Miniprotein binders against q9bqp7. Designs and how they scored, part 62

Target 1, 240 residues: q9bqp7
Amino acid sequence: VPQNWFPIFNPERSDKPNASDPSVPLKIPLQRNVIPSVTRVLQQTMTKQQVFLLERWKQRMILELGEDGFKEYTSNVFLQGKRFHEALESILSPQETLKERDENLLKSGYIESVQHILKDVSGVRALESAVQHETLNYIGLLDCVAEYQGKLCVIDWKTSEKPKPFIQSTFDNPLQVVAYMGAMNHDTNYSFQVQCGLIVVAYKDGSPAHPHFMDAELCSQYWTKWLLRLEEYTEKKKNQ

## First folded at step 7 (miniprotein)

Design Jb44
Fold by ESMFold2-Fast, scan of step 7:
Structure Jb44 (fold): chain B 240 residues (1-240), chain A 98 residues (1-98)
Amino acid sequence: as target 1 above (240 residues)
Amino acid sequence: NEEEVRELILEASKYIEEGDYEKAAELLIRAVKLARELGNPELLAQALSLLVEAFYKMGRYEEAAEVARELVEVAKKLGDKRLEESARSLLEMIEEER
């Protein structure tokens, strides 16, 4: 499907501040249904190269750690990421009070890593909020919508053990961000338009996080690639 | 002007995504020069990082290695241990191709 049939930006919307915009960040709950999620679409449409690399890495890790060790390792990585997102939501939400548990999470190396990025983040408009593209029929749960250096962005927080100084080294992350952006721009639960993306890669040892800013043109380029992945997903599902 | 350097880096990123490494390198060489003149090591590191990728993708390994070596030194000055480690890994990978 041509990108012109399904644009990432909604021509009916403005990115200008509106007096009716809520003062508290939106948090629309994600409802599980037959509608596919962004992460599911991407997982089911990985390229042959991505599948090969992932399987090779998995086998190497299993060989080194054993099957139980590998399961524990991946579980720990997942939990660390979850805790990082919980801490960021707490930091950015004016409505949340710090709990003893949250205070301990805020002392992590990942939070230290992201401090310099947070100084440039303001005007938070959505946190851990569900988006749905009403026409293309996919859903997602975005991390954050806020101004980064004065520009309204869909912000995706990532944790990594390896350095990711290039946006290209983050693989499908740009596709994930633009998928959320396109969904939000066409979701009736939201009234504003987002044209920029930001991927922030935080490091466990507290090393400075790498921000990967995506302007409107770069977002449009990745949107075209996302539409191809979505089309591939729907065609594969039809054959079941 | 720092904004000019940021615009050059952003445009080069778009060309890299399109596979047009030659045009990306042209923009990044200019970005590197301007970042050096401005004395902005953060922008210099960003431009050098992308330039390494562009040269590597073009098979220009000698130039990629030179840029990667400068990136290591810039990362040291920034105190960015992760970037330094990444640049060293890229340099080793590039040297193996030669």
Scores: ipSAE 0.000, ipTM 0.226, lowest interface PAE 14.4, mean pLDDT 80

Design Jb5
Fold by ESMFold2-Fast, scan of step 7:
Structure Jb5 (fold): chain B 240 residues (1-240), chain A 98 residues (1-98)
Amino acid sequence: as target 1 above (240 residues)
Amino acid sequence: NEEEVIELILEAYKYIEEGDYEKAAELLIRAVKLARELGNPKLLAQALFLLVEAFYKMGRYEEAAEVARELVEVAKKLGDKRLEELARWLLEMIEEER
């Protein structure tokens, strides 16, 4: 698919900040159906290099932890990530009822890790919200849309345990962000334009999180790569 | 014993991360020999998998290809289709260099 036929930015939309920004961030529920999710597309179109690196990581972990230990480790990583996202949604919600902070959630190393990033986040427009590309026919659940250092961004929160990171979650992060961005920019449930991305990698030990800012040009470059992955997914689905 | 093979492979991972493929290969050759003596095809496959990478990174393509071919056969016997597919891809990449 040509990028010019399916641009990441919607020329019919304004990028004006706060143009129709309600007090409550949008939280559109994800509707599960036959339409593929961003994560499904990416998982089904991994490069051989990515599959190799994931298999190598898995084999090393199984040698270190044993089969049962690896299963427990993977389960714990998933649970920690889920709780981290829940805590961030709570912290960033502007409503009093949603700002009932659980002290235990705020004491995690991951939340400590992102404190310096959160100081630069404001103007939250969407949290844990579903997006759907109206013409490319894919869906996703984005973490957050907010201003980071004055720029409206799709923000994706990631967790990492040093020295044993969950490798697969790092490879396609930029593609995930631009897929959500392109979908949101063409989703009738949203009226604003997002042109920037931010990937925040938080660390379990509380060491400062790493922000990876993506400007409009970089987002456009990754959008082209996402369109190729989506095309590959569609072709594989035809052949099954 | 199995623990010795595991230790050799884990130590080889550290050398690969440091870019010391020669030292990694030395450890992995020992691991392959021990895994064969133990009759443990899963440990054998793991050692062979990493040894292919070490030889490839060193530009030792003939040896990498030989190890990759053995890995394909071991993966088939284990019924590990994912590993078999990866081994075939590694072999294809190696053959392009030769």
Scores: ipSAE 0.633, ipTM 0.915, lowest interface PAE 1.1, mean pLDDT 86

Design Jb6
Fold by ESMFold2-Fast, scan of step 7:
Structure Jb6 (fold): chain B 240 residues (1-240), chain A 98 residues (1-98)
Amino acid sequence: as target 1 above (240 residues)
Amino acid sequence: NEEEVEELILEAYKYIEEGDYEKAAELLIRAVKLARELGNPELLAQALFLLVEAFYKMGRYEEAAEVARELVEVAKKLGDKRLEELARWLLEMIEEER
């Protein structure tokens, strides 16, 4: 249990549409400062299991590709992920057309992979939008907030070369999602409440993406783990 | 009872997160047995996947490899090429420790 617990959900908020809600998806710019980001906290507090798995993967890849090959591989993976996110933002944004972005970005295998998920996504509330938890003092940039199969979700889009059919295979992604959720639910720039999460893992060859839906109960469980990671980060910052 | 198998898997996952791999393995062995009796290959695959992790973390590499090989066969029966690839990757990782 975390020493200083704080609720993920805000009892003064609703997930239902309000007449005062913006007509277009929110896109609050991320302001960089000394406040740690969700990704920074998670990177600085990786579990021993995650460090072990990452190191084993790295050793195998270097053995197969060589050091220069590994660097090229990781650079290409990063670029593909960036393009995938840009394509999704374009597809989900009401202000963009197919001609506004590079058509090749919209025809990738990753986009084909998520088609069956996208048909169940509607009511987009936020895209590539900054969140800040004023009380817990962290920031983040979430991918998307929209209804998935009728439930308002924080949606995180991931690309993967290895299959991730089980949520346990997505490592810190559930923590990232609930950290964004908790921040958004207490951020004055937003008026609604999100209680569900969705991690979508897309595949380069167009194979169907794996959706990992997180209901309110599961989000609450991961929120407790996120609070422990945040506490660990704070302790490490003071002790080092 | 599929619900019972799901509950065992969820409880085992919590023990894995706590680093109690021995307790997780006990629950997962029960889940595997029940999933086989129910003839549910999806639940069987899920239980086997977590059991591989539990045995691997305990340094029980022979048992981890055995479970990973069964996961490969279950994935083949499911026609799930992605799961089969994942299972083969896990088996390769385990074999390096043997």
Scores: ipSAE 0.000, ipTM 0.160, lowest interface PAE 13.4, mean pLDDT 80

Design Jb7
Fold by ESMFold2-Fast, scan of step 7:
Structure Jb7 (fold): chain B 240 residues (1-240), chain A 98 residues (1-98)
Amino acid sequence: as target 1 above (240 residues)
Amino acid sequence: NEEEVRELILEAYKYIEEGDYEKAAELLIRAVKLARELGNPELLAQALFLLVEAFYKMGRYEEAAEVARELVEVAKKLGDKRLEDLARLLLEMIEEER
């Protein structure tokens, strides 16, 4: 699919805030539908090498921890990620009242890891919000849209244990970000333009998180790759 | 001992990470033999899976394919559809190199 038929940026939109924009960050709920999600498209179009590396990691973990230990480990990883996202949503919501439970979440190593990045985040426009590309027919749930160092970004928060390199595959993370960006830029529920992305990798031990900033040119390059993955997904679905 | 087989496979993972595929293969061939003697198809599958990678990394594609085909059959006997799909994926990767 040629990029010029389906551009990532919408020329009819501006990245500047309007007086009519809500003062509260948008949080549109994701509804169950037959329309594929960004994560499903990416999962269903993994390269053979990516599938192999993921399965090798699973096999080794099961051998080391046992099946019950592996289930507990993966459940804990999921729970830690969920709590990390909940804490970030709470921190970035200007109208939120912090509860006793939220204060406990704020003390995790992952939250300590991102403190230096949060100082550069402002102007939050959306949190845990659904996006849909009306023409390309895919949906997603993005983490955050806010200004990072003065640039409006789709921000994706990731947790990582440094000893587990297979969890840290970066190839699909940029694709996920630009897929959300392209969807938001063409979703009638949103009025603004996003041209930059930010992937923030937080560490459990509290060591400083690593920001991966994506400017407009880099986003355009990854958008072309996302369109290829979406085309591959559509072809595979037809051959079912 | 099943524990001995598990330790051989874990040591082989370390050699794979170090890039010493020949030593990994030696350990895994021993693990495969012991797993068969013990009648443990789960450990056999684990050893065969990693042995495919060792042979593949060494450029020994015929041997990698033979081991991968055995892994398909072991996965079928285990009723492990995910492992069967993985073994077939490995066969496709191997054929692409040839």
Scores: ipSAE 0.546, ipTM 0.859, lowest interface PAE 1.6, mean pLDDT 85

Design Jb8
Fold by ESMFold2-Fast, scan of step 7:
Structure Jb8 (fold): chain B 240 residues (1-240), chain A 98 residues (1-98)
Amino acid sequence: as target 1 above (240 residues)
Amino acid sequence: NEEEVRELILEAYKYIEEGDYEKAAELLIRAVKLARELGNPELLAQALFLLVEAFYKMGRYEEAAEVARELVEVAKKLGDKRLEELARYLLEMIEEER
């Protein structure tokens, strides 16, 4: 058990929509300071097995593509992911006006991949929105908060290429989701409760995306693991 | 030549993915020998790294430990602290099996 345990859910909040909720999704801007982000905490506390698998993948890719080719490959993967997220924000935002370039991105394989998931998404409450846990002192920028099949979820959109899966972020995706969830549930900029998570893995070739739904019990299990990672990060920073 | 060593290691990765550790080890032993003859410590480190996994998966722990110890020394010479730490971690895992 973590030394500084704190609950993921806020008993003072409801997951049901309130008439006072904004008609447009919330988009709180991220104001970076010395407080660590979820991504930084996770990157600084990877397990030895995660580091080993990432190193093995990197070495193989460098052998196949060369150092310059590997650099280009990773840059392209990053750009494709960024464009995918921008397209999803445009699709899910009721006030977004799509530009011609954005319209072309909507025809990508990744967007085709998630179409069946998007059919089950409604009631969007937040998009590309900052969260901060005042008590635990971490911040994050979540992708989306919306109802998936009637359940309010923190939704994280991921891209993956077959047969060479990008492994670094996949190991900790559930931890990332619950970290955002716990922060949002205790952030004064928000008034509602999220108890479920959804990780959506989209494919470049348009193959149907795989949804990984996380119910409240599973979120609670991953929350304990996130608290341990946060504690490890804090301990490492003190010893630095 | 360096290209031959790279191709041997890449072929070994395919056998590792298929679970054919014996064939992977055969290719990697050749890669290690050629990398040493070429004096290429980067390729040597890559071949040794994968060979540790192959020997470990085959239950050949004494050989895995020997290769892991060499990997630690090669990583030190390369100044690759991350690889050195990973090699030490692999050695600890192997020693627990012995």
Scores: ipSAE 0.472, ipTM 0.836, lowest interface PAE 2.0, mean pLDDT 85

Design Jb9
Fold by ESMFold2-Fast, scan of step 7:
Structure Jb9 (fold): chain B 240 residues (1-240), chain A 98 residues (1-98)
Amino acid sequence: as target 1 above (240 residues)
Amino acid sequence: NEEEVRELILEAYKYIEEGDYEKAAELLIRAVKLARELGNPELLAQALFLLVEAFYKMGRYEEAAEVARELVEVAKKLGDKRLEELARFLLEMIEEER
């Protein structure tokens, strides 16, 4: 059990509908400070198996592509991911001007890959929005909060070169989703409660994306694991 | 030359993926010898890293441990803290089998 246990769901939040319909999704900017991000915590607390597999992959790629080739490869992967997220924000935003400006970003294999998922997404409440857990002292930038098949979810969009048909194949992604969820549920900038998560793995060749839905029980299980990773990060920081 | 060492290591990766650890070890033993002769600690570290896996998968734990100990020293010389920690972890795993 984590030393600084805290609930993922906020008992003071309700799902009651607002009198006014939200017209624009929330987009709170991420402000830089000393508080660690979800991504940094996860990166610095990888398991020994994860470190081994990553190191073997990196060494092979550098041998095959050279140092410059490897940097170019990773830069291209990053750029494709960035463009994918920009296209999704444009698609899911109710603002017509944004959709018109970014029209060319909508024509990729990754966007084709997620079309069947997007048909089930509605009621967007937040896009590319910062979250902060004031009590547990971490921050993050979530991709999307919207209803998926009628359930309000923290949705995380991922790109992959290889198939990820099982949630176990997505590694730390479930931890990332619940970390954002727990932060949002206790962040004063947000007034609603999220209890579900969705990881969508999109493919460059347009093959159908794999959706990994996380119900409240599964989110609670991964939340405990996230708290242990956060505790491990804090201890490592202290011992440096 | 360095290109020969690089090619031996890349070929060993293919055998590792096929599960042919004996053939991978043969190539990596040659790569280690050549990297030492060339005085290239980066290539030496890469060859040693894979050789630990090959010996471990073959159940050759004493040899795996010797290679892992050398990898720790090479990683320290390179200043590669991540590789050093990984090498120590591999050595710990191997010692549990012995």
Scores: ipSAE 0.368, ipTM 0.792, lowest interface PAE 2.5, mean pLDDT 86

Design Kc1
Fold by ESMFold2-Fast, scan of step 7:
Structure Kc1 (fold): chain B 240 residues (1-240), chain A 82 residues (1-82)
Amino acid sequence: as target 1 above (240 residues)
Amino acid sequence: SKIVVYVIITAPSPEELEEIVKRIEELAREHGGRVVDVEIEGNRAFIVLELPTEELAEKFAEEVRRLLEELGLRVTVLVERE
């Protein structure tokens, strides 16, 4: 059990999707400070197995592509991911002024890949929005909060060149989602309750994206693991 | 439960790695452990080992670091604690 255990869900908040019914999705800007981000905590607390597997993957890629080729490959993957997120924010945001341009510029396989998921997404409440856990002292920038098949979810959009049909293959992504969820549920800038998560893995070739839905029970299980990672991060920082 | 140890070695050439891997396998055996997996990827070796206790895993890790330092080679040894 984590030393600083805290509940993921806030009993003072409503779980009803129409409780707030905002006309415009929230977009709180991320203010960088000394408080650690979710991504930094996860990067600094990777398991020995994760570190080992990442180094082996890098070596294999360098052997296949060369050092310059690997650098170009990683740069291209980053750029494609960024463009995918920008296009999704544009598609889902009624307040995005460049929405038409973004759809015309980014007719990628990734957008084709997520079409069947987007049909089930409605009631967008937050896009590219900052969250801060007021008690546990961490921050994050979540992609989207919306209803997926009638359930309010923290939705995280991922691009992948490898198939990820099982949630176990999404690395630390479930921890990232529940960290954002717990922060939002206890952030004074938000008034609603999120109890579900959704990780959407999109593919460059346009093959159907894999949705990994996380119900309240699964979110609670990953939340305990996130709290352990946060505790490990805090302990490592105290010892430096 | 068994303790897992991850070893990453960088050498100037792949040929040197074959001999070093054999020496590491012998060191693991001396400490009551075994090699689970070995992947040689160009000039780097990626080795997964199992040791019976944390004490033996730590002793093994120190012996591996010492061996590679004496050879003037880069090594990373990671002990996975329960």
Scores: ipSAE 0.657, ipTM 0.923, lowest interface PAE 0.9, mean pLDDT 85

Design Kc10
Fold by ESMFold2-Fast, scan of step 7:
Structure Kc10 (fold): chain B 240 residues (1-240), chain A 82 residues (1-82)
Amino acid sequence: as target 1 above (240 residues)
Amino acid sequence: SKIVVYVIIRAPSPEELEEIVKRIEELAREHGGRVVDVEIYGNRAFIVLELPTEELAEKFAEEVRRLLEELGLRVTVLVERE
């Protein structure tokens, strides 16, 4: 049980559409400050299993590719992920895009992979938007808030070279999603409530993406685990 | 209620790792535990073990560190606490 428990959902907010909701998706810029980000908290509080598995993966890859080859590989993975997020923001934005730009964005295997998910996404409310939890003092930059199959979700887009058909294969991604959800539900820059999450794992070869839907109950379970990670981070920082 | 221990060993050559892994398996049995998984990549071995209690897991971890120190090798031993 975390020492400083706080609810993920805000009882004063509704998930129903409101006439005062903006017609253009929100894009609040992330302001740099001393408040820790979700990704920093998670990176600084990896489990011993996660540390072990990461080191094992690194050594396997270094053996296969060499030191320089491994560095090139990881740089390329990062760049592909960045381009994928840029493409999705462009596709989901109501703004017109240049024809040449659209062709370049749509040629990616990752974009082909998510086509069947995108047809079920509508009512986009936020894209690449900053969230801050006023009470728990953490910040984040979420990918997307939209309706997936009629349910308002925090949506997190992931790239992978290997299939990840189970949510357990996505490591800390469920914690990242619920951390953004809890922050947004208590952030004065937003007026609505999100109760569901969606992790979408896209594949480089264009194979159909795996959607991992998280209902309110599952989000509440991962929220408790996120609060424990946040507590561990805070304690670790006091010892520095 | 079981405790998991993760061991990472670095040796000058892969051939030395096989004998070291066998000795670690013997130490685990002496402490009421067992080896769950072993993977070797080049000059590194990655071992996952189960121990019945935190006390036995910590004693085992200390004996593993001592063994590798006697051999002049680097080791990382991580005990996953419940």
Scores: ipSAE 0.650, ipTM 0.918, lowest interface PAE 0.9, mean pLDDT 86

Design Kc11
Fold by ESMFold2-Fast, scan of step 7:
Structure Kc11 (fold): chain B 240 residues (1-240), chain A 82 residues (1-82)
Amino acid sequence: as target 1 above (240 residues)
Amino acid sequence: SKIVVYVIIVAPSPEELEEIVKRIEELAREHGGRVVDVEIEGNRAFIVLELPTEELAEKFAEEVRRLLEELGLRVTVLVERE
């Protein structure tokens, strides 16, 4: 749709790696206000299938664990994910910026799971950093921007109880990645261009993580779908 | 291209759910559709259906909502747009 169509890549920015990288990765704090986050937009515009499957999964878990058990389970999954992200931020930070590392956070099965991927990660440019698309009016907090196998990527770290060998099994994760990418490419706090994405699904038992690399063409395809979700969110909000 | 409809029903007992699912299957046939999948999880039924057009799917959805409201039961009906 030509009307309200916006490109994911910024024509005013280079798509090639900058030879002079900052020594300290950027970490811009997320300041939430009336502007919607990527996560909120996606949660409020879930497909009918996604809503249905989520409700069925929730009911099965409640039947198995009870209401309190389900609450504890979801809380623990969230906490494990948070700790995994904290450990990765610590690992990927330059030695000079490290203040103190919790050794127990660094010894999880999830960290073992991603070791083979971390060997291919270098040139970290941003960690746990806020992005804002000033024109499209949405915000987000990305996990990492770094080179993966020589390509500058928005990297999103995920934990999973089940194998996710196909990108289709990661649901809205590709939309989340490209939303962050488009925002960063148009955010004045950043000066570089990112054209690739990487979703890394780590496993608690230490089984090798599954990397889902997204090239520029695939990112552009998911960007179009993200724009439709953002439009749907905006329309739903106006109809309240 | 078929339209998919998702139905979630909450009832006091599993026995009531089995009867309601049969009635919903009949309503789907009246609208040229069919039940693709049914999962009963305790006192809830999760039903996936296919309807031939968006118009028939929306008509079916409205009749399902009315039926369950008349029975005093909670229902969620979701129509997936093409």
Scores: ipSAE 0.523, ipTM 0.882, lowest interface PAE 1.7, mean pLDDT 85

Design Kc12
Fold by ESMFold2-Fast, scan of step 7:
Structure Kc12 (fold): chain B 240 residues (1-240), chain A 82 residues (1-82)
Amino acid sequence: as target 1 above (240 residues)
Amino acid sequence: SKIVVYVIIKAPSPEELEEIVKRIEELAREHGGRVVDVEIEGNRAFIVLELPTEELAEKFAEEVRRLLEELGLEVTVLVERE
């Protein structure tokens, strides 16, 4: 049980749209602060198992690609993920154009992979938008808030190359989603409540993406684990 | 309950790692534990071990660090509590 428990859901908020809700998806910019980001907290509080598995994966990849090849591979994976997110933002918000217009970004295997998921996505309320939890003092940049099969979700888009998925990101992906959810539900810049999460794993070869839906109960379970990671981060900072 | 210990060793060759793994297995046995899994990836060994108590796991981890330090080799030892 976390020492400083706080609820993930805000009882004063509804998941129903109201007349004051904007028709255009929100995109609040992330401001650089001393307040830790979700990704920073998770990176600084990896489990012993996660550290061990990450190091084993890195060595296996270095053996296959060489040190320079590994650096190029990780750089390319990061760039592909960034471009995938930019393409999805463009697709889900037609009123917003890509900063650099490039039709090739919309033709990637990753975009082909998610087509069957996108047809079930509607009512987009936020895209690439900053969230802050004022009480718990953390920030984040979420990918998307939209209805998936009629349920309002925090949606997190992930890329994976077969057969070498990132095990570490898989372990922390549900924590990342609920951390964003809890922040948004208590952020004064937003008026609605999100109770569900969706992690979508897209594949480079265009094979169908895997959706991992998280209902309210599952989100509550992962929220407790996120609070423990946040407490561990806070304690580590006090002792540094 | 049991404690899990993760050991990562770097050595100049895979052949040297095989001998070191055997010595670590013997050290684990001396502390009432056992090796659960071993993977050799090039010049690194990744070892998972179980120890019966936190106290024995800490003593084992220190003995492993001492052994590898004596051999002049790089080692990381992680003790998972729970």
Scores: ipSAE 0.332, ipTM 0.804, lowest interface PAE 2.6, mean pLDDT 84

Design Kc13
Fold by ESMFold2-Fast, scan of step 7:
Formats: structure tokens, C-alpha cells, sequence
Structure Kc13 (fold): chain B 240 residues (1-240), chain A 82 residues (1-82)
């Protein structure tokens, strides 16, 4: 149980975002601050299992590829992920034509992988947008906020070369999603409340992406775990 | 058991790791535990163990660190609670 519990959903916030302009997705730039990012909190509070598994994976890859080959591999994975996010932002932007969107959908295996998910995405409200939790003092840059099958979701796009058919195989991704959700729900730059999450794992070979939908109950469960990670980060920082 | 221990050993050569892993397995048994998984990649060994209590896991971890210190080798021992 976290020592300092705070709700993920904002009871003062309307479920009807009257002030949001649905034709212009929000894109608030992330500005550098002393306030920690979601990714930094998660990286600094990895479980001992995660630390062990990461070190084992790194050693195996270095043995297979060499140190220079490993650096090239990780750089390429990062670049592919960045390009995938840029393509999705372009596709979901309301200023893209239908023809341009169709061409982008077929441009890469990752984009082909998410085609069936994108058919169910509409009402985009935010793209590559900064969030800040004023009370809990953390920041983040979320990928997308849109309706997925009629439900407003924080959507996180992931690339993977390995199948991830189970939500538990996505590691900290659920924590990342709910951290962004909680921040957005308490960020004065936004007027709407989000209660659902979606992790979409896209595959390089174009195999159908795995969508991991998180309803309000599941988001609340992961939110408690996120608060524990944030608490651990805060305590760890005090001791340095 | 709810207490998992992760051990990472670095040695100058892979040949030295086989004997060290065996000694760690013996040490785990002496503390009522067992080895769950062992993987060796080059000059590093990655060992997952289960111990019956936190007290025994901490004692085991200290004995592993002592063993590797005596051998002049680098070791990381991580004890995880639920």
C-alpha cells in the first residue's frame, strides 16, 4: 500500500470535455525541468528481477553481436520505434488526407501490423503531448489520447520483434500508461478525464499487433503499483 | 517459496564458472533453497535461486558474496521480496 495515496481519476473533472476542440489534437511540448519523467522513475526503480533479466539479455546480445554490433542493434531498435511513432502521429493528425494515410499505413511492417487497430481509433484529442501531475510532481510525454472502440484511452504504441500476447509480457508499459493517465486527469492544460488505457504492440514482420486494453478497474490496480514505484523513487533520491 | 535470489558472476574465463555454480548450488541447499535456472554467456553466469525465508535468503546472499570475494571475482547478489 503506498504511504501517500492519490486518486488516478479526478472527481472534480467532467466526464464530458466541453472545452476540448476535437478537430485540433493537443500537442503540448515537453519542457525540461528538475521534475522527474515517468520513464526516469521507472528506470530508477526497476525490480531486482528486471535488473537481472536486463543484464542477462545484454550479455547474451553482446556475445552474439559484439559490443559494436549490440550498440548498432539497440540504436536501430530505437530509431525504428521513433519512426513508427512519427508515422502514427502523421496518420492520426486530422490534417492528413485519406490517401496519404493509406500510403503511410503500408509504408512499414510496424504500420501494417497496426492497421486493424487504427480502424477502431477515432476522436483523437492529444498526440505526442506533455503531461504533468501537479500534486505528485512528475512529467511525461504521452503518445496518443483517442477513442478506441468508443472508449477514450491513453494509447501507447510499442514495437517488438518478439510476440507479446499477454499484458504481463509488456513489463512496465501498464505503469507508464496509468502514470500518463493520472497526470493528464490532474493537468490543468487538459479538460477531459481518461479512464481507460491501451497498449498496442506492433511487429516488424507485419503480423497483427496485440492490443492490451485496460479498463478503469485494471488502470486503478496498476495506478497503485505506479504510486509505489514513485514513492520508491522519491525515497531513493532523498538518500543520495 | 516467495524469496527469489538473483546472482550474477563475472570471471576471467567461462571454465571457472562451472565449479563456482556448483558451489553456489551446494550453498543454496545448505540454506534450504534450490537453483531454479542457470545460464552462462561468455565469462558471466546468471543464476536464479529460491530460498524458503528472507532470513535464509540474506544469509545465503552474504555467504555467496564472501565466497566470490575469497575467489577475487565480481558478483552481484539481489534478494527480492515478493
Amino acid sequence: as target 1 above (240 residues)
Amino acid sequence: SKIVVYVIITAPSPEELEEIVKRIEELAREHGGRVVDVEIFGNRAFIVLELPTEELAEKFAEEVRRLLEELGLRVTVLVERE
Scores: ipSAE 0.680, ipTM 0.923, lowest interface PAE 0.7, mean pLDDT 85

